VHH binders against WD repeat-containing protein 38 (WDR38). Designs and how they scored, part 35

Target 1, 314 residues: WD repeat-containing protein 38 (WDR38), of Homo sapiens (Human) (q5jtn6)
Amino acid sequence: MNSGVPATLAVRRVKFFGQHGGEVNSSAFSPDGQMLLTGSEDGCVYGWETRSGQLLWRLGGHTGPVKFCRFSPDGHLFASASCDCTVRLWDVARAKCLRVLKGHQRSVETVSFSPDSRQLASGGWDKRVMLWDVQSGQMLRLLVGHRDSIQSSDFSPTVNCLATGSWDSTVHIWDLRMVTPAVSHQALEGHSANISCLCYSASGLLASGSWDKTIHIWKPTTSSLLIQLKGHVTWVKSIAFSPDELWLASAGYSRMVKVWDCNTGKCLETLKGVLDVAHTCAFTPDGKILVSGAADQTRRQISRTSKSPRDPQT
Short names: E, the ipSAE of ESMFold2; O, the ipSAE of OpenDDE; V2, 0.75 times the mean of E and O plus 0.25 times the DockQ between their complexes.

## First folded at step 20 (VHH; framework vhh_brivekimig_d4)

Design gmb (from gm1 with L59Y; at its last look DockQ between E and O 0.14; V2 from the best seeds 0.00; counts 0 for: placed apart)
Fold by ESMFold2, look of step 20:
Structure gmb (fold): chain B 314 residues (1-314), chain A 120 residues (1-120)
Amino acid sequence: as target 1 above (314 residues)
Amino acid sequence: EVQLVESGGGVVQPGGSLRLSCAASGFRFDDYAMSWVRQAPGKGPEWVSSISGSEGSTYYADSVKGRFTISRDNSKNTLYLQMNSLRPEDTALYYCARESYTRGYPFDKSSQGTLVTVSS
């Protein structure tokens, strides 16, 4: 008898009114799902109560668009990455910036926390991965090897390793356990376009989503591809494993979210979200899926627009 | 304000060539991926090509691979599409776009478009 035989998979959809001063670039649920974090082109990070949609705070400080944001696993902190070439660490309870992490030479496109919330990884258009100590804000390591922008990252929950995904279409696995002048890495090849998202499962499997419209599930310890998930009609934007590792949720650059069987690779459900793209998919500990989207910066009345190549706009 | 201004459209015979340009302003150009999208008469938008912000990685739709070349000059904030061996089915309104996280395919933050007509 296996767990999940008479499984109940419930989908929760979250939408918030647009009060952003610019386009929303990233969102993330808090670990308990009660708060949503959004990062905007206006340089602000917004906190929202998931149940009500109530705006809790709007935090400025970045001098350029916020490109990515994430909660720490313990829920006490969050990080934001920006075109201003910095990462900011914030205290969730106080809604206050604790650290400004400087070192990147171009836009920072991804951040991720270690499972113990003590380290932060960042990457972006300078092709460099940086590891930071959360408490002190000091850079611990500089990891070089990607040939294009770092677009995604995640820490392994089981070993001291970091995965990074890039426009160079590869995933690099960085073994942080090695004490050497340089950190060793392994490259996972197979995707044919940008690696836009990464997610480790609880047991240490790795999923990667790509602009090639596929999701690959890897076993990083053997550097082997276990299964390919095909069926998205748009580029993949976000992915998440269920806690029991039976399911994977994924969103493309569309309102559609797919739920997959991780063992067979079959798409079990295709769900329509509220907005043009689901920024994040997450599972609560009981296996319920959360899907987030954000309204644009202005409310629009629904209207038809049909443009002929020869018709001018009014 | 984000602005994308394209140029280079026109009428060309089958087999001909055309180069499109897209001038970008109002954002740090080299920190964004850029794309070309086209819309043929009476059809929905179709992705054509994308390029990373690093002037490195490029990707193409199968229908244009080998005939079209996307490029960018980050020092001039300009995106290009070189279109060779043009066919009548390439007739469309072409526009440039930067990656959008709040709008699906095709991308938000696009230009107004320039018409390319391939006819004999």
Scores: ipSAE 0.604, ipTM 0.830, lowest interface PAE 1.8, mean pLDDT 82
Fold by OpenDDE, look of step 20:
Structure gmb (fold): chain B 314 residues (1-314), chain A 120 residues (1-120)
Amino acid sequence: as target 1 above (314 residues)
Amino acid sequence: EVQLVESGGGVVQPGGSLRLSCAASGFRFDDYAMSWVRQAPGKGPEWVSSISGSEGSTYYADSVKGRFTISRDNSKNTLYLQMNSLRPEDTALYYCARESYTRGYPFDKSSQGTLVTVSS
């Protein structure tokens, strides 16, 4: 029972990523952590070198704000969702748009890749979830069941399932192995307000954040609520699991980012950001926390410091 | 610069009605879906309603459905919210925003909102 010294989170170094022409709506790290992707209200997607903070490229093309962006798990592609009702697929190496996926009738709010990088899911204000073939750009499936805007989506890392979160306060789990019509396999109910964000852990746990100011950690396979995290004063906007699944970071419409113990449900730390509002939080592969906000397009990197056990001076 | 100016707030008794307006400038108004959001004292922001740019499709939070009506006049760059059967729970600062902001910061920094107070 390795009594692992509770890792203390300390803000060590703040890196600023700023050149956006508008607010940053989404941020995502590449699988290797070397590149940072940001989507902006200015309609552009930005690529950054994570270590240096250098802007690698600015990509236009969307005719509306970029709402969400993600790398493919294999790191070769990324996708962006926009208020222009489209999803764009991009080549990372070439920094070029490969495909424009058209089908949504309203703003697209979320996009996610399947674990094998072969499929893409999108959702938005039209209450529709669309499954796309990444190679051909064709729509494979239309998933219907939510009663309000879809704000978040993520593929299970372990099973062929897609989770979607909606303003209808529900999470739907879609079994993608089932032949059409794709029926929601499971609805996770418990939130009392809009679900704004969700994410899978590496092991297959699902976390959801809501405007009810709570975070729920679910076991989708059993449809059970494992932990409810309470403590936010404002609605939850973004959540992310640490790579080791020991921590969950959450950002609200406040200056505060909270870090939670996933096992105990306790808030370990509340970090006050320099930004007026934290829009997104993410973990780097090495366990650092990135926070992005509207004000000054500043990203704060929070590093985890392990307190080395003080050698008892004999 | 994007400017959104809300008006029409006031004090009303339960069961009363108010009509809010939002004057928009600094962007192509008809290209954007618009939303109303509200923030009650001591509470976080809440989405209230949205209307599409061209199609006029309307959407409502469950809490206001059947009582509130969102509309827009693109020729005047103005967004409206007709609020009927008002309840004390509707007391809040009301803001208009582009739909793109509903996921992020719900309020334009330049927006002051309009206060609606429902009290007996």
Scores: ipSAE 0.378, ipTM 0.746, lowest interface PAE 1.8, mean pLDDT 86
ESMFold2 (binder alone), look of step 20: mean pLDDT 83; pTM 0.831

Design gmc (from gm1 with L59Y K109R; at its last look DockQ between E and O 0.08; V2 from the best seeds 0.00; counts 0 for: pae O 8.4 > 2, placed apart)
Fold by ESMFold2, look of step 20:
Structure gmc (fold): chain B 314 residues (1-314), chain A 120 residues (1-120)
Amino acid sequence: as target 1 above (314 residues)
Amino acid sequence: EVQLVESGGGVVQPGGSLRLSCAASGFRFDDYAMSWVRQAPGKGPEWVSSISGSEGSTYYADSVKGRFTISRDNSKNTLYLQMNSLRPEDTALYYCARESYTRGYPFDRSSQGTLVTVSS
């Protein structure tokens, strides 16, 4: 029921119209940028055509808020993580739930796909990382070691490793090639607050974003910190490497999206749009930046209601 | 529907103490990190403190470390901020927030918060 977004500062504007039954907790662009996925407090996942803003489907099934959502790299599937302690795996083309992954004891806060789309990692408030086989839905591994909730995750594109970030302010690198019951991990320490987002580059560098308002870029193979990106005035929510690895885009809990030079650590641009909060940022293969997030509230008074976000393309 | 109700503000002398409370309803309190945010007159919002939902990991802004203590009682769906050694610069309207930071701009006056005034 929301109307269009007012005039923007951005060079390009895409209007989205949509009424969610609750606040949006997560959004994700499809790999080709043609679809936007939103996960809502109402327990539904919504699919939108990015350019037109047309609602493609609204998928129920979760019995609690959807906390996170992500497309598979091949674009055929998406996963949703929820306060109902489950992960759901969905077929994009058929708009159907294929699997309900049960095993977590508390809210699931992050989900990520392996680069080949064959494995799924999940984590949350039970401090457990679970790996799942996408085809069968069976749990492959249980990874334990974090001392607080897992809030972020990403698979390495170059080696069989998983990175996880936590409220314990550490990033753990799990070597999945080892098949022993205990998997050795390397802890990357340096952040002073929750690790809210992780992103591997194509060459295997790792960026971590934190509620300490910094972004760290690591070389996980040597466990070394390469550079710190300072300058966000709010908690970092989302990060993405450019395909050539020269740039990093980052969004915080504000209207601002920053673009950084990965070699010097300098902030090159600060993009300010009509968004109240940017949930996600991504680079297209040709190097353009896509941003989505909440722009306006629902018509009901803020003191009594949740927002229905808009998801523009930039 | 999600509701957060702050209380416990008031007027104190410099060096005094106050304890703020935030009653939460309409969501599973245990599944969310919680934060305190404050806004002084004529200034933008400032993050004060955050607490994890699972183990109670706590984090503080440098301006309040050692003076303020965040805590939560998940059985009562209540968040607390113990404020000691208060200074005039702590004067602000204090809000509790569920983990997401949806206020990138000035607070809506209908979302009231609790006022803390430190005056000599």
Scores: ipSAE 0.492, ipTM 0.755, lowest interface PAE 2.5, mean pLDDT 80
Fold by OpenDDE, look of step 20:
Structure gmc (fold): chain B 314 residues (1-314), chain A 120 residues (1-120)
Amino acid sequence: as target 1 above (314 residues)
Amino acid sequence: EVQLVESGGGVVQPGGSLRLSCAASGFRFDDYAMSWVRQAPGKGPEWVSSISGSEGSTYYADSVKGRFTISRDNSKNTLYLQMNSLRPEDTALYYCARESYTRGYPFDRSSQGTLVTVSS
């Protein structure tokens, strides 16, 4: 029973990533944590060196705001979703657009890669979820079932399933092994307002954030709600699991980022940001928290300080 | 610079009609789905309606369904909202927005909106 010393969260160093021509709507780390990707209201995707904070590249192409961006799990590609109704696939090394995926009829709000990096899922205001082949750029499947805009999506790390969150206040779990018609295998109900964000943990837990100011942690395999996290005073906009799955970070339409204990459901810390609004939060592979906001285009990195056990003074 | 200018608001009696307009500039209008959002006094923003860029697909909040009609003229870079059978609860400041924004929350602070007052 390793009495894990309660890790104290302390803000050590704040790094600023600021050259955007508009608000930052999405942030994502590369799998190795060396690169940071940001999508902006200015229609561009930005690549940053995480350690130095140096801008590596600014990529245009979208004719509307970038709403969401993610790296592929293998780190070779990234995708961006835009209000221009398209998804773009990009080569990380070349910093070039490889494919423009067309099919959505409204703003695309979310994009996610399958664990093997071979498939891409997108969702948006057209209430449709599209599954794409990454190599060919062809649409593989159209997943229909939500009654309102899809705002978030994520593939299960352990099973061939896709989770989507919608403004219809439901989470749908899609079993991708089933050929036709791709019917949602399970609807997770419990939120009383729009679902704005969701993410899988490495072990397969699913967290969802909502405008009802709560976060739900689900066990998708049993369709059970494990924990409800209460404490936000505003809408939850973004959530992320720590790599060790011990913590969950959440950002709302407030200056506050909350860190939660995933086992107890207790809020461990409330971080007051300098930013007027926190739009996104993410963990680095080493367990640091990144927060991005609208106004100051400033990203804060919060580092975990492990209290070294006081050497017993002999 | 993106500019959205709303007009057409006013005072109307219950059961009356108004037509709102939104003039858009500074972006390729036909590439964007557009929305109407409203904010009543003392309340948060509420999504009202949306229209797609090219196909003209329309979407409505339950509260306005059957009463309001959203349309657009891409040649004029203009968004419209026809409001019929107006009710006192429709009283609000109305904003137009690109669908780059979250439903029910206009992030474009540059827009002044147009005031609709429904009163007896």
Scores: ipSAE 0.013, ipTM 0.323, lowest interface PAE 8.4, mean pLDDT 84
ESMFold2 (binder alone), look of step 20: mean pLDDT 80; pTM 0.806

Design gmd (from gm1 with F107W; at its last look DockQ between E and O 0.08; V2 from the best seeds 0.00; counts 0 for: pae O 2.5 > 2, placed apart)
Fold by ESMFold2, look of step 20:
Structure gmd (fold): chain B 314 residues (1-314), chain A 120 residues (1-120)
Amino acid sequence: as target 1 above (314 residues)
Amino acid sequence: EVQLVESGGGVVQPGGSLRLSCAASGFRFDDYAMSWVRQAPGKGPEWVSSISGSEGSTLYADSVKGRFTISRDNSKNTLYLQMNSLRPEDTALYYCARESYTRGYPWDKSSQGTLVTVSS
């Protein structure tokens, strides 16, 4: 697992052949990379088969734009966040809504699952972070402290902590091991703009992407800034650690995806799209980078790997 | 249908001031961050400033920091840009943008905009 891969990284672009009834606000890959979700201004969540681009389903229910969507780590569920102030929890296999999570007073802008897929965090323009039990749909905790909208979140894979990023330009690390409603948190300061994306590495490092065009890599346990990644010409939109923690992929609003060496902070590659901004980037377990974009006409030949996704049964 | 309409442009001498407005409709204005973008003749789009929904956190390009002030009035669905100490380099078509449109290049013009000309 910890054996190094070659310096050459495989890149795959995913196109979806959407007839969305509105703009796409968010996209997310399933953990195995076989499925792509898109959340749209039309209030629907769309599921696409990554390989073929075939639309699998269009799910309504939200009464406002869908702002964010994510799969659970186990791949059985996905969540959607909306301007209708709700989070919806969906069963992937049955393609149906299981829960409607109500409590936010304003648009919900981010949602993330705990590593065991049993809890869900949400945040948005009401400056509140809510932690939910996935099974029951009940709110477990209300976390308050951010001074502006919560725009990003992720759970630590190694300790019971949650990271949230905000328009107030800070990242908060919430220690969920503490039981009080005035949860002690560490504020990670250094960004000068909205924290648009967050990603924990497998060992518990944290990357934050910002509208200040930089990416910061932190060690949250010591509140230490380890590396600043500079080089994007526009806002950062999406980031992902490689499974071995050697690489970070980042997508910006400039049709560029960058790959970084996490130890040196060196930008190793810059990839350009032709027509549209890349919505997300992600690593599969084998280290392949997946990049999605709306109406992307760029066709890259992806290098063959020793492991490929299994074809769906026909 | 999302609609953004800019106004307030005009001709001004260097060192002068202008205030731009952007009227928004077709969406819940206070649930979106808003931005000003400009395009000078013969140049590509340049981001100018952004503001959060209701609490007023702001961000500025280095070229305008200290001279321009972004603001919003959510009760009127209106975004503003106060431009002071104007320079000939600020001459451009100015337009507003919502953060979440993804078709085409980000900051591509979605409306006519309002022209600002700074000339001595």
Scores: ipSAE 0.570, ipTM 0.792, lowest interface PAE 2.0, mean pLDDT 82
Fold by OpenDDE, look of step 20:
Structure gmd (fold): chain B 314 residues (1-314), chain A 120 residues (1-120)
Amino acid sequence: as target 1 above (314 residues)
Amino acid sequence: EVQLVESGGGVVQPGGSLRLSCAASGFRFDDYAMSWVRQAPGKGPEWVSSISGSEGSTLYADSVKGRFTISRDNSKNTLYLQMNSLRPEDTALYYCARESYTRGYPWDKSSQGTLVTVSS
């Protein structure tokens, strides 16, 4: 029973990623953690070198704000969702747009890749979830069932399922193995307000954040609520699991980022950001926390300091 | 600066019709989906209708479906809402909105809205 010394979270170094022409709506690390992707209200996607903080590229093309962006799991591609009702697929190495996916009738708010990087899911204000073939750019499936805007989506890492979160306060789990009509396999109910964010852990747990100021951690396979995290004073906007699944970070429409113990449900730390509003939080592969928000894009890197056991001075 | 100016509101009897207009400036109008939202007294904002930028695809709330028609003239940077068969429950301040979600709001608050009152 290795009594793992509770890792203390300490803010070590703050890196600033600044050059956006507008607020940062989304941030994502590459699978290897070497690149950072940011989507902005200015309609551009930015690529950064994580270590140096150097801007690698600024990519235009969207005619509206970029609401969400993600790397493919294989790291070769990334996708962006925009208020211009389109999803764009990009080549990481070439920094070029490969495909413009058209089909949504309203703003697209979320995009996610399947674990094998072959499929892309998008959702938005049109209450529709679209499944796309990454190679051809063709729409494969239309998933209908939500009663309000889809704000978040994520593929299960372990099963062929897609989770979507909506302003209808529900999470839908879609079994993608089922032939048309793709009926939501499960509706997870429990939130009392808009779901704003959703993410899977590596092991297959699902977390959702809501305007009800709570975070729910679910076991999708049993449709059970495992833990409710309470403590935010404002809407939850973004959530992320740590790579080891021990921690969950959450950002709200406040200056505060909270770090939670996933097992106990206790808030371990509340970090006050420099930014007026934290829009996104993410973990680096090595377990550091990135927070992004307003145009002055102060990213605070929170590093886990392992308290070395004080050698008992004999 | 993004500017949205609504007009066309007024007082109408139940069953009557109104046409709302929204003049847009400060952005590429045809690149954005546009929406109408309304806020009744004492209630929260309610989405009414949306229209896509170039394709002109339209969506409606169930409450207004079959009665309201959203349209746009990109050459004039103008959004329209034709409201037919108006009901007392349609009484609200109507806002034009660019499809954008920032800081917890689904629309830009820079608009003053236009008041629609349906009364007998």
Scores: ipSAE 0.136, ipTM 0.628, lowest interface PAE 2.5, mean pLDDT 85
ESMFold2 (binder alone), look of step 20: mean pLDDT 79; pTM 0.792

Design gme (from gm1 with G56D L59Y; at its last look DockQ between E and O 0.23; V2 from the best seeds 0.00; counts 0 for: pae E 2.1 > 2)
Fold by ESMFold2, look of step 20:
Structure gme (fold): chain B 314 residues (1-314), chain A 120 residues (1-120)
Amino acid sequence: as target 1 above (314 residues)
Amino acid sequence: EVQLVESGGGVVQPGGSLRLSCAASGFRFDDYAMSWVRQAPGKGPEWVSSISGSEDSTYYADSVKGRFTISRDNSKNTLYLQMNSLRPEDTALYYCARESYTRGYPFDKSSQGTLVTVSS
């Protein structure tokens, strides 16, 4: 029997963040949930203290809109991707740019860190995936095969593989264990539009979110689709697995964040906050859900929500 | 400042054709995917079609597949929608849009929209 509805599910805290010089294009929570990054059309990356809402720093350097930002898994670094065709690596503690990664020929739309924080993948409108060494800033590999822009990426936590999602509606799984000029990859087909977000679970399952309003959960080692999650009314923009892999949270440019049972594929809850638009979600290590988005058409505003643990099954 | 200005709307008979255009300025056009959205009288917005910045990928709502064609000319910063075999249910205000994180629908809707009326 599949039953389980949280006894209580409420927005716990809401914080509002302003002072951006343009539209916010991306946001990301630190691994411990204590910081929020926002990447802006004004070319700056902003750092915020999540609990207080206090602006910690505003970092310039990009000469075009920031399209994407992400923390390293160890929390010591973050990366930003921009229409200026660069990726910048930043030291969180010093609030200082360490590297400018040049090589892309068009806007960079995604970055992701390897689980050990030693490698970085990037991709964008030039249809090329680039793998970089974080310490040296050198490009390690160039991965080609997608037929359109790279819009999402994530590293496997268990195997030396990279997943990338594209406007060509496919997910590619790149086997990084081989040291050859041509890196082999497997295409995961099934989505019917842009693959806007990817997330590996701790055990190596892969979730993909798409502009086709669906989420697919895959087993990448067998290239098999396990579950389709249907029910979003808008494009999917952000997904996250819970640490215990029982739940998936998803946001899709609406005021609603959906929580799914990963075993059954059922939508357990639809979370509504004070936001007009929710477009980023994450789980804290203790299983709470963080959501960011906008509540004002002219300014970026951020909220935080918490979810009670799911009731046990009967 | 991001600006989208559409044109080409009007009144057309059922079965007729119409071509919409959307001129973009204030951003690097080919670094963004573009979409057409329509809103019929008394109804909410409906996504119609999207095209990637590379022009290689196009997607259509089921209601318009085979009848509408999205295209773009990145050298002229212009998005197009060719609408063939028009039906009365295609009557709507049509917008062009790029992705926006601050709106309840995923488009900034800086354009005013152009009205398309299909009637006999």
Scores: ipSAE 0.571, ipTM 0.816, lowest interface PAE 2.1, mean pLDDT 82
Fold by OpenDDE, look of step 20:
Structure gme (fold): chain B 314 residues (1-314), chain A 120 residues (1-120)
Amino acid sequence: as target 1 above (314 residues)
Amino acid sequence: EVQLVESGGGVVQPGGSLRLSCAASGFRFDDYAMSWVRQAPGKGPEWVSSISGSEDSTYYADSVKGRFTISRDNSKNTLYLQMNSLRPEDTALYYCARESYTRGYPFDKSSQGTLVTVSS
């Protein structure tokens, strides 16, 4: 049992990604970590080279703020959700819009790809979750059950399930293997306020963040709450698992980003002063933390410095 | 520049009523869904209510449902919040915001909020 010295998180290098015409609402890394995607209040999606920080492209098309964006797992596509009630599918290589998905009646707040990149889920203020065929752009299913705005969604990496988080303070797990009508398989209850964000770990754990200032880590298969993370002073806005699933990062409507031990539930580190307001956090594939904020439209990358165990000088 | 100016706050007894107003400028008001958010002392921000640009849809937090009514006058670029049956727990600084900002930044930088105090 190699008592691995708890890796101390230190801010080593800060990279700034700043050319947006408005606040950054969403950020996502490509699967290989080479590209960063940002969605902005200015209605544009931005592509960045992660290492250099160079802007690769700015894509317009949405007629309202981009609320959320994500890469497909295969890295060939990305999707954006907007207040203009549409979802757009984009080709990464060509930097071109392939499809405009229409069906939502209000702002679309979240979008996620299935693990095989063949399906897309979206949710928003119309309290509806829509499942789309990526190739045809057709709506496959309408998932109804939430009582308030859907703010987050993510596909399970291990099972054919979709999780959605809502301002109704519940998480719904949708079994997509079931024939119409897709009934919410399970509602995860425990939060006392709006759910703002959720994400799956690689192994299939589900984390949710809420305006109740807490983060819940669930085992969806058993509908069990495993850990409650307490410590935020404001509502939780964004969460992300580390690739190794040992850590969870969370951003609140504060200047603080917290890093948590997923096993113990302890806060390992609180990062202060990086941005005026932290809106989103994400991990790079190599375990670095990206934080984006609204005030200066700047994203900062925080690198984890592993203190190499001092070789005992014999 | 986007400007949101809240007014109508004050001190009221439990069970009382207040009407908040928000004057909007610097953007096309009718194109945006608008929201009220509040921040109580020592607490994080809380979403209160939203209304669509076309006024066809209204939404409320469970805590205020049945007591508060959101409305808007697009001809005046003004958002309203009628608050009835006020409770001590409604004490907060109330902000007007574009709905799109509620997910990212609950308060517009230009917004100062209006203070509502419910006390006996």
Scores: ipSAE 0.474, ipTM 0.801, lowest interface PAE 1.4, mean pLDDT 87
ESMFold2 (binder alone), look of step 20: mean pLDDT 82; pTM 0.820

